VH-VL binders against q96il0. Designs and how they scored, part 114

Target 1, 167 residues: q96il0
Amino acid sequence: APERGAERRDTAPSGVSRFCPPRKSCHDWIGPPDKYSNLRPVHFYIPENESPLEQKLRKLRQETQEWNQQFWANQNLTFSKEKEEFIHSRLKTKGLGLRTESGQKATLNAEEMADFYKEFLSKNFQKHMYYNRDWYKRNFAITFFMGKVALERIWNKLKQKQKKRSN
Below, E stands for the ipSAE of ESMFold2; O stands for the ipSAE of OpenDDE; V2 stands for 0.75 times the mean of E and O plus 0.25 times the DockQ between their complexes.

## First folded at step 4 (VH-VL)

Design a16 (framework fv_belrestotug; at its last look DockQ between E and O 0.45; V2 from the best seeds 0.00; counts 0 for: pae E 13.4 > 2)
Fold by OpenDDE, look of step 4:
Formats: C-alpha cells, sequence, structure tokens
Structure a16 (fold): chain C 167 residues (1-167), chain A 120 residues (1-120), chain B 108 residues (1-108)
C-alpha cells in the first residue's frame, strides 16, 4: 500500500512574538502585530502576590490569546495561499505572465478578486461560525473570572481595613 | 455610455510599422482588460492579444509574437496596438475590444475598427 | 489552442424561419466561456450570447444559446430582416482566445 505522503499542512510557525516587555513593568503590555496573525499580543503582568484566582484568570487569558493567534495565523496563511493560487490560475487562463514588465508580481484588480473573496468566505463560513462560538465561550469564562477576582480583591481590602481598625 | 474610438485608416508599405489607437470612455478604464482582434477582408475574426488593466502585462497570439506590441496609457484612457514588419497579409480591419472585469468575460464592447492596408 | 468549427458556413433562410447555428470545439470548453457575436457588413462584431446561454444586454429574446462540452448552438427562433449577418462563436476560457470561422445567415 503506497504510504500516502502526509501532506504537511504548512502550519504557520507559532512565531511567539519576541516582544519582551521591560522587566520592571507592573502592567500588561501590548506588543506589535504578529506577522502571521496580525493580532497584537498582550504580555500579561504577573503580580508577586498573585492569588490562585488571578492566576487562573491570567492563564485563561493567555490560552485564549494563543488560541486566537493560532487561528488567525493559520487562517491568514490559508487565505494567502489560496489567494495566490487563484491569481495564478486566473492569469494563466488569460495567458498573462505572473510578473509585470517591471518585475513586480502580477495582480488582479479588486473586481476580479471579488469572486475569490466570496468563494473564500463561503468555504470558510462554518469555520468562522465555530470560531465565533468558541470566542464567545472563552470570553464569557474570562469575564466570569474577572468578576470573581474583583470580588476577591474587594474582600481582601475590607479585611485589611478591619485589621487596621482593631489595632 | 461605453465607447471605444479607434484611430483612422492607415496605409503602409511592406516592412513598415503601424500603430493603432483605441480611446476608451464611459467606464472605469483601469478595471478592464483590452483585447485586439483583426479581420482580413472576407475572413473571420482573429485574436491578436490582450493587455491587462495596468498595462504592464500582455499576452499575444503566437502568430503575432515578436511583431505586435500592446501598450496602455491610463492618463488618456488609450490602448495602442503596434504591428511591425507589415506584410500584405496584415491588410485587415483591426478592432479593440473590452474584455474581462469581474471574471473571464466575453468582448462586450468593440471599437469601430481601423482599416490597415499594406501595399507596395 | 482550441479550434472552433462553425457549421454551416452559409445558411440561407427566409424571414420568419428558425435559424440553428452550430459551433464545435476541438476540446471541451466550459459553457461559462463560450460567446456568440453578430457582425453586420461594415460594422464591428456585437456580443449576443455569453456563458453559452446568457443574452447580452439589449439582445432580443429570439436569440438563444445552448450547449456544453464541445457542441454549442445558437438559435434564432424567428429571423427578422436585421438578423441577416455573420455569426461567430468564441471561446474565452483559455488563451489564445479563438473564434469560429463564422456562419453567414443570408436571405433566401
Amino acid sequence: as target 1 above (167 residues)
Amino acid sequence: QVQLVQSGAEVKKPGASVKVSCKASGYTFTNYYMHWVRQAPGQGLEWMGIINPSGYSTSYAQKFQGRVTLTRDTSTSTVYMELSSLRSEDTAVYYCARGQRYDITPFDYWGQGTTVTVSS
Amino acid sequence: EIVLTQSPGTLSLSPGERATLSCRASQSVSSRYLAWYQQKPGQAPRLLIYGASSRATGIPDRFSGSGSGTDFTLTISRLEPEDFAVYYCQQYGSSPYTFGGGTKVEIK
């Protein structure tokens, strides 16, 4: 049985943005847009006295960010590949070269690309629906944990005020 | 209204070159390909070549390769067809025709034609 | 290169008659990329049908196109005096864009 060569799905390299925030930062940092996903990564601050709830929230935010980065990196890669194939196919059908006389990559006009975009959106509609569903679920969970952390912080502040009044 | 207006009739000697113009109006010139088609007297239609909307990409029928040059001037909305090394067999009516926009489309608008006569 | 062969070369009919013109391709052509043109003497070609069966703007209902694969047909249901002309099929799905040899519809 000839081994069906596993078509190496060119997964976008998980290029974790090498953006490193300053070591002394006490705040979340927003990095430059990732080259693959075009999403700005957030570097989450880790407090010295991070509570278990705060840690859970941070982890959930990080996981959600990674999930988003990976999704959009792959989507953008797929889009770029299919777009290029479409352009090449269309130019070939027209008997046109892939390069202009100036040596630039030949492109189709926006109107010619309209069919590509429609087809691409149609083809990926279900994928986008699932993404949106999962995005809402993740963000709901994050929001819920944000509420819990807020309540915990309030409670801790109240306890500290009571202890200061008793001394 | 879409209009393609070609230059007037030309009479050339064998070995000479002819340059025919096609001025477009009534539409977004930079969105459409332009084709050139010729028709010899009493003969059918013969496709010569295509030029893309930007004018930087051309393709020619093999029969005309090396002799035909298509150019485009966006500022004047004009396409040019130059045919060199003219022969008596190049005597024909030459047409510009608007091509593709959104997809691979037929030639929906034509110039009025330019008669080129090659005579000794 | 896709060669388009039109038949008959000449069709002699009377006004009011039905005209059927054939265009055969040397290889399969997508119906999306077959066109028909009308040319009157001393005039440029006019687009009649595109995508094998779609009428161009301003084309009367008496003109219809059909076919798939290698065989395509233009039908004029009732010939009008103005319909006596030369008709060309064209494929525009691949370069080079080729035309048929034409069919002359003439008055009998």
Scores: ipSAE 0.079, ipTM 0.671, lowest interface PAE 2.2, mean pLDDT 88
Fold by ESMFold2, look of step 4:
Structure a16 (fold): chain C 167 residues (1-167), chain A 120 residues (1-120), chain B 108 residues (1-108)
Amino acid sequence: as target 1 above (167 residues)
Amino acid sequence: QVQLVQSGAEVKKPGASVKVSCKASGYTFTNYYMHWVRQAPGQGLEWMGIINPSGYSTSYAQKFQGRVTLTRDTSTSTVYMELSSLRSEDTAVYYCARGQRYDITPFDYWGQGTTVTVSS
Amino acid sequence: EIVLTQSPGTLSLSPGERATLSCRASQSVSSRYLAWYQQKPGQAPRLLIYGASSRATGIPDRFSGSGSGTDFTLTISRLEPEDFAVYYCQQYGSSPYTFGGGTKVEIK
């Protein structure tokens, strides 16, 4: 839903342009995947003439991104930790070492690993359900404020047209 | 049909080595552990070791540590047991046995056994 | 290492009789990891019971297992001629895996 990359050409110019030099980007941009969440962060542009509604929208998008990044960073760490614990526990029960004879970390059979994945998904079902609910709530709110910003911009264009006529 | 077919009987002199094969069929070879168990004439069962053919990791009973080696060839679905420095006490029938996933059930399928005779 | 002691060493019975075989562990074994095998002369062992009480596929219901802690029992409710064999218990809950010494069930 957020604008990324090239500007959209929806209307003819009204005599105002939001040009930004290269060293001060005028656009949101996408960074590399975060080490912990494996999500690509958006780095948001802050315009000089940002309205209170535009600021509210940007902060909501920033907050939503941080919430999303934190959730997946935690889930990825929990997954990695529990996977390793599961493998080590089962190897210990079998009397197998934590390393192969070649020095690589020992692993379990594919069927044993499938049981871990099934259990992990089942255990975390409610967390993912609440995450999806909150994701939709946040994205609905973001879309709502995007509409309000669009209406505000239309109203400002009409106000400028009416002011020019009276001048 | 799950089947474990072992190589034929061996007669060896003390100090020699023996290598017994166990070919698996009727299931996905790398999804199950393989164990080796031996039985001396008129005696009970003795666990020797385990191999994970997927991870290629092994563990051996202390009695056999340093003399037994388990290996596998995934392209032929075959496990090998090599026992070195043979003694007359190693005269036994050697079995391969499949261990089910998670050790929920133990050895559900066994090979037919391979008789190894160590005689001076 | 967990030592499994089976008793009796030999059980002499007639067809139709009930056989009760005992397996005692030197330390507690989770019932989840206790199994019983049957072995006839010249043959590989055959899995009868796993998890102390669950019958393996194709095992008749005259075979039953029970027990917990250090004491486990295999019961054959009515011996048939094909049941005269040697029976082994096994623990597979801690390495090294160990077997009992066996109980021979023979014709009286």
Scores: ipSAE 0.000, ipTM 0.498, lowest interface PAE 13.4, mean pLDDT 82
ESMFold2 (binder alone), look of step 4: mean pLDDT 92; pTM 0.943

Design a17 (framework fv_belrestotug; at its last look DockQ between E and O 0.01; V2 from the best seeds 0.00; counts 0 for: pae E 18.5 > 2, placed apart)
Fold by ESMFold2, look of step 4:
Structure a17 (fold): chain C 167 residues (1-167), chain A 120 residues (1-120), chain B 108 residues (1-108)
Amino acid sequence: as target 1 above (167 residues)
Amino acid sequence: QVQLVQSGAEVKKPGASVKVSCKASGYTFTNYYMHWVRQAPGQGLEWMGIINPSGYSTSYAQKFQGRVTLTRDTSTSTVYMELSSLRSEDTAVYYCARGQKYDVTPFDYWGQGTTVTVSS
Amino acid sequence: EIVLTQSPGTLSLSPGERATLSCRASQSVSSRYLAWYQQKPGQAPRLLIYGASSRATGIPDRFSGSGSGTDFTLTISRLEPEDFAVYYCQQYGDSPYTFGGGTKVEIK
């Protein structure tokens, strides 16, 4: 069985917009991926008469996006710092400089780097387990409230049809 | 010469928000992280968060989660720190500090500090 | 969150004396991500040492750092009048980045 990861989560079904956010839009829209987090930001529309249930869904989606972006930005920063530490430590042990003769940062071969990747995964295993658990909990909640909003909209449409017939 | 110039002192009431600016010059703005650190009167340093100015990525200390927001404007080489729901214990000097992205010299240049006073 | 505990809280010493400042972490910190700062009243902190033992640009050689794991030390071999200030250790290896509570080095 495969590991439950961030790649399995649904993207929000809201409408797609251009990567440059408009100041005034009537729809949610999705920007380009951030270089460091690799996540696309969603810019949420707030309608003038948003129902309490719709507001709760929107806030949950906003909070989940912030949580997810912060987790991966933090992991990317930690990964980068620990990767440089590993490379520096191995180069220093070998008596090598941190830079090549061309001035570029020195690195290690693929087998040496594999040790780093194994160590990093091992150190962060529990953190990623908690992330996966929280990811599923948040996505379940979002899906549940999306269903409730959809039912609310259907019921409101049916109430409008009954009102029209009763006239 | 690298410089970080912050906006002026602020006096706020409890429950308000404050937004402090930090304008960078003398280096390529998007090549370095920007950190925010505060210091209450007579007390030590407290890290608040970090922003990568080349994107939207940020990370905050849990203590400030939900109250602090870091943003930036690459056209003016400026980062902003907004702290909401202010309390009297938020009275402090707030610093921006430059950090290298991949090297071991984290806060090599600091802004002059911005005093924020929260009082009734 | 990694807590850094500095000791002593205050060092009262005379110029010319050796100062030894300790920083203890609540869990292991890679030495690559341990720094020391100096702060004088009304001023922003100044980076002294990074990577536990590397001196920042323009810092006199009387400042030295050492340590690994949970125990780190800043040493000022011979105090000069300008060295009387507050010193902070910092870890930046794991978010949130944290500082110690500070050690004030003051004139005895």
Scores: ipSAE 0.000, ipTM 0.457, lowest interface PAE 18.5, mean pLDDT 80
Fold by OpenDDE, look of step 4:
Order: C-alpha cells, then structure tokens, then sequence
Structure a17 (fold): chain C 167 residues (1-167), chain A 120 residues (1-120), chain B 108 residues (1-108)
C-alpha cells in the first residue's frame, strides 16, 4: 500500500507581532491585530523586581494569549481552505468552471454560501465547545493568580509600613 | 506538443500602435484563456491582460486600460495584442501565456516573446 | 491589487549550496493560487511550482515550494549550474495577476 504522504497541515505561522513597545513603558501594550488570528497581541510589562508569583501570572497570561493566537490562526486558515474547497466542489457539481467568462475567479451566491456556513458551524461545534471550556479554565486560573498577586502586594506594603514605624 | 509562437520583433515610433500575434498549437485552443505579460529590459514581469476562450471578454490591468486591445481568432488559433499610443517606456519583450478555462491555473506555457522597441 | 515582495533581490551562491527565496504578499493569498517561475537570460519564464507547493511537469525534486497566508518560500535543496537564473513568484487567484519583483540567483 503506498504510504499516503502525510498532508503537511499548513499550520499558520505564529507571526509574533514585531510590535516593540517603548523601552521606558511601565505598562502592558496592545499591538495591532495579528494577520492570521485577527487578535490584538498584548505585550506584557516585566517589572524589575518581579516576584515569583507575578512571574507565574505573567507566564500564564502569555501562554493563554499564545494559545488563543494559535487557535484562531488555525481556525481562520481552516475556514478559508474549506470555503474555497466548497466553492470549487459546488461549481464543479454544477458543471461550471472555476473562472468566469471575464477570466475572474468564480463565486457562489449568498444562498449557496449559507449552506457552507451552516455546515462549517455544525462541523466545528464540538471544537468550539472545547475551546470555550478551556478558555474559561485558563481565565479562571489567571483571575485566581491575579487575586494572589494583589494579596501579596498588600502584604508587602503592610510590612514596609511596619518597618518604617519601628525605625 | 503545446506551442505558442509569437510574431517577430517590432520597431515603432512614439504615438504609433503595435499588434503582436500569438499562434497556439498542440492543444484545444478553445479550452484556454490567453494572458499577456510584458518585461521591460532588466525589469520584472508585468501582467497586461486576459482574453477568454471565445474572444468576447477581456480584462486589462489598470495601467493599460484604454491602450491595450486583446482579440482572438478561433479559426487560426491566434490571439492578438494591440498596444496604442506607444511610449519609450513600452519598450519591452511581450509574452503570451495560456490559462485553463475550467480551473484557476498558473501560466503553464509561454510564447517565445516579441521584442517591441519604441524609439524616436 | 496584491503586491508581492521578493527577497533577497540577489542571492549569490555556489553550486551544491541550498537556496531559499522569499515572497511576501501585501494581503493573504490562498496557497492554491501562488506560483513560482524560473527565467533564464533571453528565454521566456518557465513554470516551476503551482499551488504554492506542487511541482510542474518535468521540474526536478530539488525544487520545493512552501508557505501560506502572506509568506511563501521557494527552496532549491542543492543548486545545479543550470539553476542560476531569475525567479518570480506570482499570484493567479485574483485580477490583476501580479508578479513579484524577482530574485536573481547568481554564481558566487
């Protein structure tokens, strides 16, 4: 049996936005929309005295962002590919060419495309459910660590105030 | 074997017109579009226009709108490109290239090119 | 109009070396509608790759195409003496059918 060459799934390259925030910024920066995911990347600020807990929060936020970027980049690529395949298949079934008489790319009407969208949504429903579940889990974890970091900052401020009163 | 044979080199004055021919053989002529591409000396490739298999529909690059005319003769399996109001900047090699009717395909076969020189 | 930018403009290599040519689109292009052409001096362009990764008939295995979205690459795994030429990328999905500026592969 000839080994069916593994169709290299064209993974959308994670184009890390080359947006560099100003070096003197003490804040998170939002970049322009990514060309594949259409999501705006956040460039997280790294404090000079970052605590281990703050670092863990930052890493979790970054990992969650990368996860979102990859998911949507791949989803958009899959959508575009399947849309094109649908159009080609439908035109072929109608005995139509993929090119109009004017030499332009042939398209389907809105009604025909509605069938594609319904089918695509149905096919990807489970994938979107898993995405939503994982999105909530990740954001819950981020929120939990944000609370911990807030408490740590309060505690450190209180300790500093006590030390200043004792001197 | 698929062949696209173009007409010979042309020398024209500014303001004149040139008509280049491309004779196709070795395939079903009516199943393919024909493209025209030019290349100025030492420059890249520039798409000019397309003509459909019937010869009744054409599309041109905006730069050539109003100056270029593509025509097709099915009886002789020949496509023509006419460029009017010639300028020195129109000095180039002009190519015909085929495109498939039933699919969106690249330019798989090319003519040998026709040199058009525009000089005063 | 989709603008295709090729890089580098010139690539100087020796026979047997690997060549990597880049083609960047101003907007997303379906991989199905990206082609690569080879042009030797005084000759018409020759189709090398279509659909971003499919080799045309009679094209050696040393030529490969890859990429998606806006970034596409032509790779020549081991340069032969006959491979020193100008290479063009093209999109043929939408009118106008734009070409890149070309990359000249020359002998070092």
Amino acid sequence: as target 1 above (167 residues)
Amino acid sequence: QVQLVQSGAEVKKPGASVKVSCKASGYTFTNYYMHWVRQAPGQGLEWMGIINPSGYSTSYAQKFQGRVTLTRDTSTSTVYMELSSLRSEDTAVYYCARGQKYDVTPFDYWGQGTTVTVSS
Amino acid sequence: EIVLTQSPGTLSLSPGERATLSCRASQSVSSRYLAWYQQKPGQAPRLLIYGASSRATGIPDRFSGSGSGTDFTLTISRLEPEDFAVYYCQQYGDSPYTFGGGTKVEIK
Scores: ipSAE 0.348, ipTM 0.758, lowest interface PAE 1.5, mean pLDDT 90
ESMFold2 (binder alone), look of step 4: mean pLDDT 93; pTM 0.947

Design a2 (framework fv_ebronucimab; at its last look DockQ between E and O 0.39; V2 from the best seeds 0.00; counts 0 for: pae E 2.4 > 2)
Fold by OpenDDE, look of step 4:
Parts: C-alpha cells; structure tokens; sequence
Structure a2 (fold): chain C 167 residues (1-167), chain A 120 residues (1-120), chain B 111 residues (1-111)
C-alpha cells in the first residue's frame, strides 16, 4: 500500500511581525507589510494607567489583527500554490514547457488566468463569507469598546475638573 | 449545538508528560479564544491557560508556566494542552472552555472534562 | 494564586432570596474588571450564569441577578428552588497576574 505522503499543509508560519517600535513610543506604530499577509501590523501602545476597558479594547484589537494576519497569510499561500499548480497543469496539457525559449517562466494568457480566478473564488466563497461575517463581528465589538473607552475618558476628565473646582 | 469534548487524561507518574485534546463542534472554532480550566478533586476552579482565536497569543497561570503548552489546530477544530514535568498538584479534572463573545472575558461553554491523575 | 474570596456556604429555604458575595482586590474587581458567575452541579461542568457583572445569558432564569460595587461582586438568587443547590464560582481578571482568577466557590444549600 503506497504510503500516502502526509501532505505537510505548509501552514504559514505564525509570522509574529518582528517589527519593534521604539521603546519610548507613546502612540501606536504601523509596521511594514507582512511578508505573507501583506498586511501592515500595528503595534499598540500600552498606557501606564491603562483602564480595564482600554485593556479589553487593546487585547481585542491585537487578537483581531492576529486573526487577520493569519487568515490572509494562509489565503495568499493557498492562492500562490494553487495558481502555480494551475499554470503547470495547463502548460503540461498544452505540451508546453515551464520555460519559454528565452528562459522566462511560461505564463498563461489572460483568458486562461481568468478561469483560474473564477474557480479560485468559487472554491473559496464560503471561506470568504465566514471571514466577512467574523470581520464584521470583531469590528463591531471594537467600535463598541472604542465608544465605551471614549465615554470613560470623558467622565474621568469631568470628575477631575470637579475636584479641581472644589479645592 | 456547541460541544466540547476533552480527551487524553489518565494516570501518570510525576515528571512524565501528557497531552490533552479538546474537540470542538457546533460553532466557528477559529473565531474564539479557548481556555483550559482545571478542578482538583473536591476543590474549586483554577484557570490554567488561554490561547487566542488565531493561536498567536497564549497565556498561562503561574502554577503551570514553563511546563504546559497550549496549542490549537483550527483546521481540525481541536485544542491541545501539552503538560510536561507533571506534579501531584496537577491532579485535576481538566476542562476546555470557550470564550464568550468578543470583549467578554468569560467562558460560555465547557466540556465535561478529562481527569488527570499524577501519582507515584 | 490570588483567589477571589467567597463564603464557603450559603443556605436558604425554598422561595427565599440568598446572596453570594465575591470579594477581590485592587488588581482585579477593585481595578474595575468585570465579574462573571458560574453554576456547577455535582459531577457536571460549570455553566455560565452571569456575565459582565449583570448580564444573563439566554436560558438563565430571571431569579439570578448580578451586581458589582467597589471590590465586591454579588450574585443574588431570588425565589430559591431545589434545583439551585450547586456550587457557585465568581470569576474575573487580575492585572497583576495577567491571569483569569476564580473565586473560592460557594456551596448553596436549599433547606
């Protein structure tokens, strides 16, 4: 019985963005695009007196970012792999080599590639639907917590002003 | 219906390793953080470890830090806890618990648990 | 590990109201972190009873209510029923530990 080679699902390495902001930064930093996801990571600032609500918001944003990074890294990897496989398969079917006479990678025409894109989108439609749903849920939650944090900050400022007037 | 099923528990000697698994169904596993919580016989609940939805972030209780490793496979809807250097104090029923909605640091669904007994 | 402090046991007659306290510190409940409550029947998994101090998940009866003030949270069971006999645990987050923390647990007995 031929040992079915365990297809090592090349999971995109959980690319912890190696972007390190300056230690003395008092604001969020945006890093360069990630190699796999092509998304720019954000390094979130942690205030010295971070409130529980601010912490919840920060953690939620961080987790959402990680989720997005992983999703797109995997999608891009899958896309690249399937694209290459498709090209190779089609070239083989045409009796063409993988390289042109000039030594360049043989490519398919725009029409043939359109078929690939259509098939790829169709195949991944459900996955994208779930992603979009989760994306909306996450961003709604983030927005909600942003509102709560804003209200908390306003309230704290008002309390401080009242104390200063009473003294 | 949301279902969490723990497995991998058993009797082990001190210093040995054990790997727990939790199989999740009935929800989008990849969308939620997951936790391990344990309960020693006749004792209260103790949080053990957390892993984010993507697996990019993990946290541990001090009691297990450096010995336990939480991981997940979202493609298999599975949560894992690798337990190394087990101690008698690690004897407990181990639950996998799902994070509630985003921003709520509570656990809305629990498995039935798997028993880990560490004894010489 | 810093546990939230709960009374060991609380008892009441059917139809009465009982309250379980959960006392934390300045690094958890006192810092403003939310408190959650779980019910655990003997030999069963915990069930989320109250989330975010006072939110009742679907399927939880109205007789259960949660509140928080200062460094103390409270779970009130009104109209106590025989089925309410269980262990109850509060849970929060501790910033000093960067960990979730549970209460010591309260055994509720219906007399």
Amino acid sequence: as target 1 above (167 residues)
Amino acid sequence: EVQLVESGGGLVQPGRSLRLSCAASGFTFSSYGMNWVRQAPGKGLEWVSYISSSGGSTSYADSVQGRFTISRDNGKNSLYLQMNSLRAEDTALYFCAKDTEYGSWSFDYWGQGTMVTVSS
Amino acid sequence: QSELTQPRSVSGSPGQSVTISCTGTSSNIGAGYDVHWYQQHPGKAPKLLISDNSNRPSGVPDRFSGSKSGNTASLTISGLQAEDEADYYCQSYDSSLDAYVFGTGTDVTVL
Scores: ipSAE 0.821, ipTM 0.936, lowest interface PAE 0.6, mean pLDDT 92
Fold by ESMFold2, look of step 4:
Structure a2 (fold): chain C 167 residues (1-167), chain A 120 residues (1-120), chain B 111 residues (1-111)
Amino acid sequence: as target 1 above (167 residues)
Amino acid sequence: EVQLVESGGGLVQPGRSLRLSCAASGFTFSSYGMNWVRQAPGKGLEWVSYISSSGGSTSYADSVQGRFTISRDNGKNSLYLQMNSLRAEDTALYFCAKDTEYGSWSFDYWGQGTMVTVSS
Amino acid sequence: QSELTQPRSVSGSPGQSVTISCTGTSSNIGAGYDVHWYQQHPGKAPKLLISDNSNRPSGVPDRFSGSKSGNTASLTISGLQAEDEADYYCQSYDSSLDAYVFGTGTDVTVL
């Protein structure tokens, strides 16, 4: 089911919404959280009369979403794997099994788990620093292109209003 | 210092395969999209393929679509081009080229190229 | 198949200005896509000279300038020097081909 009404949001002037069939979305929509990254993907609409600026913006947003999804999916998997390895290593040092007497997964106390979290953050600090740098660069570029697209759309809207004869 | 070094070129018969590699250094490889561009002997430049910084998006020139596959390994700072079903018209010097910053769609650093010759 | 047309060659004396044209179609330059310029010396890799029509990357001499109007982009070399002798290519994007496209190339000769 579509998350946004196709032509309810395109009041005037005539744009890509005039060319959107009822069975196809004319709008971006947000999907459910991705299982591995826990981020909600945007599913981008491609208008039939997409300008070069609109295309650049859409591609940049799509590729940024892919980049962000891949980063967090990889970080979540690494975190889970290294957490289990840390627990297993510390249990082995204590001479304990991986399961309790009841068969449930053995764990460490809160202070020992805090050691893991601190080690993980310290170990991955540089990776997160590069991620943050790239995130800011991407968002600056996206914001800049959003502004340029908005100006382009305003100009096209004014140009259509000034037509000698209406279509 | 940004460096791109291509390898894997050679002489092959039509219908055979080659895999090109490009080793990158001097920049954060995972932050940029990458391209392959080729130049036939005595001819101009022709774009071949693009891959996004994450590897999640790819595109190809019509002349190579379905035969060539671009890929990257960000852990090894390496770009690849798998070239299958090679034809005589694929004979060229193949460059790997780095995208400029986001949204520019231009190529700011190039390798020296690796020569692919497809001949009987 | 390049869709961008450049003159085969251009020449000038040291200190003179030369201009290289790059003519496209309504599916590339004429649609509003940006134009970029590359310099290629014999036996060397291309080097980005001008990006986004008129932007000059760091390290490119200010005697190189670019512009775009309609279906045509231009690269101007003011104060031509011996080291400017090279091949020059323009590049854009073509929506009908869904591809980056290069110009046919221009051989610049310094007399």
Scores: ipSAE 0.532, ipTM 0.818, lowest interface PAE 2.2, mean pLDDT 85
ESMFold2 (binder alone), look of step 4: mean pLDDT 93; pTM 0.948
ESMFold2, look of step 5: ipSAE 0.501; ipTM 0.804
ESMFold2 (binder alone), look of step 5: mean pLDDT 93; pTM 0.948
OpenDDE, look of step 5: ipSAE 0.787; ipTM 0.923

Design a3 (framework fv_ebronucimab; at its last look DockQ between E and O 0.46; V2 from the best seeds 0.00; counts 0 for: pae E 6.8 > 2)
Fold by OpenDDE, look of step 4:
Structure a3 (fold): chain C 167 residues (1-167), chain A 120 residues (1-120), chain B 111 residues (1-111)
Amino acid sequence: as target 1 above (167 residues)
Amino acid sequence: EVQLVESGGGLVQPGRSLRLSCAASGFTFNSYGMNWVRQAPGKGLEWVSYITGSGGSTSYADSVQGRFTISRDNGKNSLYLQMNSLRAEDTALYFCARDTEYGSWSFDYWGQGTMVTVSS
Amino acid sequence: QSELTQPRSVSGSPGQSVTISCTGTSSNIGAGYDVHWYQQHPGKAPKLLISDNSNRPSGVPDRFSGSKSGNTASLTISGLQAEDEADYYCQSYDSSLDAYVFGTGTDVTVL
């Protein structure tokens, strides 16, 4: 009975960069670019006395980062796949092999590749529009919460100063 | 219009597994966190699980930790709850609930729920 | 206890004002986490009534108001109407549990 090769569903590995910041870090760390999204992940610092507002901001930033990582990982995969298919199709149409006489991968000229890029952008235009809209919404929210956190910190500092003056 | 429709509920014996589904429509599914909330017959609301919009992070109530798994398929606009090692105390109406817009930790839209009964 | 404490029931006559309390701990409401309120009619799904302590979503009448002080939140229903007869739940977040927490629920009856 032929062993049905388990189609390894290439589940895009949840590319949680195994980058672990030092335990004593008091700041956000930027990891190396992710191999799929090419985005640099940020490891967010968690203060010992994190306020609910700071926690909300941190979680929102984390969720937004995950969203961006997933979007670009998928987009890059799709782009690479379609690019390869385009190149193969064009080479075949030209009666050219996938490899040159020197054994290198056959490539298309810049003009032919320009057509691919135009088509790809046109095909994905709506997707990019939705991405951009959501990106702005998310970043607006983040910025808003950053402002709130800043105000909270100022207020807390003022209260502490008042308490010190009263003692 | 935002719609959430739960399915997959039913009668099961203790120790068995069940998978719930929630079909979402009327909004950009991957932009919102999603939750499962349950309500035992004649009882209050209990939060069960949360998953981020991208599906990259999940959270669970202690009562279901290690037994339940929340997941989503953003291509199908679907939320799932895999329930393993079911107990009598898991008997409840299970709601799918959407997170409110960014920065709010409330639930603005709810499904009608799907009933799960765990009985010998 | 992973639940916020609410009175079991509150009753009032039409046109009266009723208040529902929601008491938490230092790890949830007392920690400064926002409180949200839901209305649930019999056999229906919960509906968001108040978000972020005092924010009314669109379509919620102005007779509903929320407030928070210390470790306690309150929902006030002014000008009580027959359609307000329902269960009401408060909800917040608990940092010690890393979980959303609901109140025990309050049955509001219109006499």
Scores: ipSAE 0.268, ipTM 0.753, lowest interface PAE 2.2, mean pLDDT 89
Fold by ESMFold2, look of step 4:
Structure a3 (fold): chain C 167 residues (1-167), chain A 120 residues (1-120), chain B 111 residues (1-111)
Amino acid sequence: as target 1 above (167 residues)
Amino acid sequence: EVQLVESGGGLVQPGRSLRLSCAASGFTFNSYGMNWVRQAPGKGLEWVSYITGSGGSTSYADSVQGRFTISRDNGKNSLYLQMNSLRAEDTALYFCARDTEYGSWSFDYWGQGTMVTVSS
Amino acid sequence: QSELTQPRSVSGSPGQSVTISCTGTSSNIGAGYDVHWYQQHPGKAPKLLISDNSNRPSGVPDRFSGSKSGNTASLTISGLQAEDEADYYCQSYDSSLDAYVFGTGTDVTVL
């Protein structure tokens, strides 16, 4: 079924970690994070044998998800606010109200709005450059820890395999 | 130039409240987790509380759990510690400290501290 | 809170080496969590000296070095100088407490 996106914001109750359905249901409700849950809080599954390195990776992924979601949420709000301010300013300069006589929100035509879009991109250029730099830093860090975790898991499997061979 | 400046300390009676502030500058505040660390006179360092860069997650030392609340306002580049039900044992110099790189669990920049004295 | 154990004090003459131990438990250093070191002069804020067991931040002299093995981390000051006289703290993370933990602190005296 088609969805509007904005209606997909997190509706999960507070204290999700405090409530657990029957043991079978609790096991089915937690697991590795997925990309689909980006619009709502996600509690990552924490295995009992989580190593310190695995914990660092999990927390870095959690922080990066929060950072990225907050950046784009803020950019969406900024875009909407500056768009309305631009329209309001141009309408006031023309002596027009914020609403038409039909009650609909007054707007500008596409040619008038093109100035806004160009100005918005220019105005936010440096902010997006810093975002890209931080995104690369975070992506490199996550990839580095993923590699370290993979090597740690391989080493543990080889260590266990050698132990079984000696038995 | 990373700068962290604490304020809000003072003399207070047991059972009362204080709110500490930490003004941050010289870095992208919302990209870093922040901590409160305290040091009683003549004693060592004790971690008090942590908050993620986004403010979405917090944690507290057992000694302050339920009495202290860490928060941040990323629009004002400010970190806060609300301290309720203060005890004599909370007397200390309170530092705000920035986490090092992502997920390092170390503190690379510290303020000069603000003194909280709890006495009758 | 659980604390990491450090000697109360260590001393050395200028130019000598001193080593500060930091001993934890199976829920912190022994679980494999990294150890960090801070230097604090009287009346001043702590300064990060060593991160992630052995990494030296920019501006920290190379006479400071760190290591970790088993439940114990060590900070070594080679070529001790008068300005190294300060308190030193180790720090790690404790999974059973879900908390950062500091060592008890070591007063380094330059004789």
Scores: ipSAE 0.070, ipTM 0.648, lowest interface PAE 6.8, mean pLDDT 81
ESMFold2 (binder alone), look of step 4: mean pLDDT 93; pTM 0.949

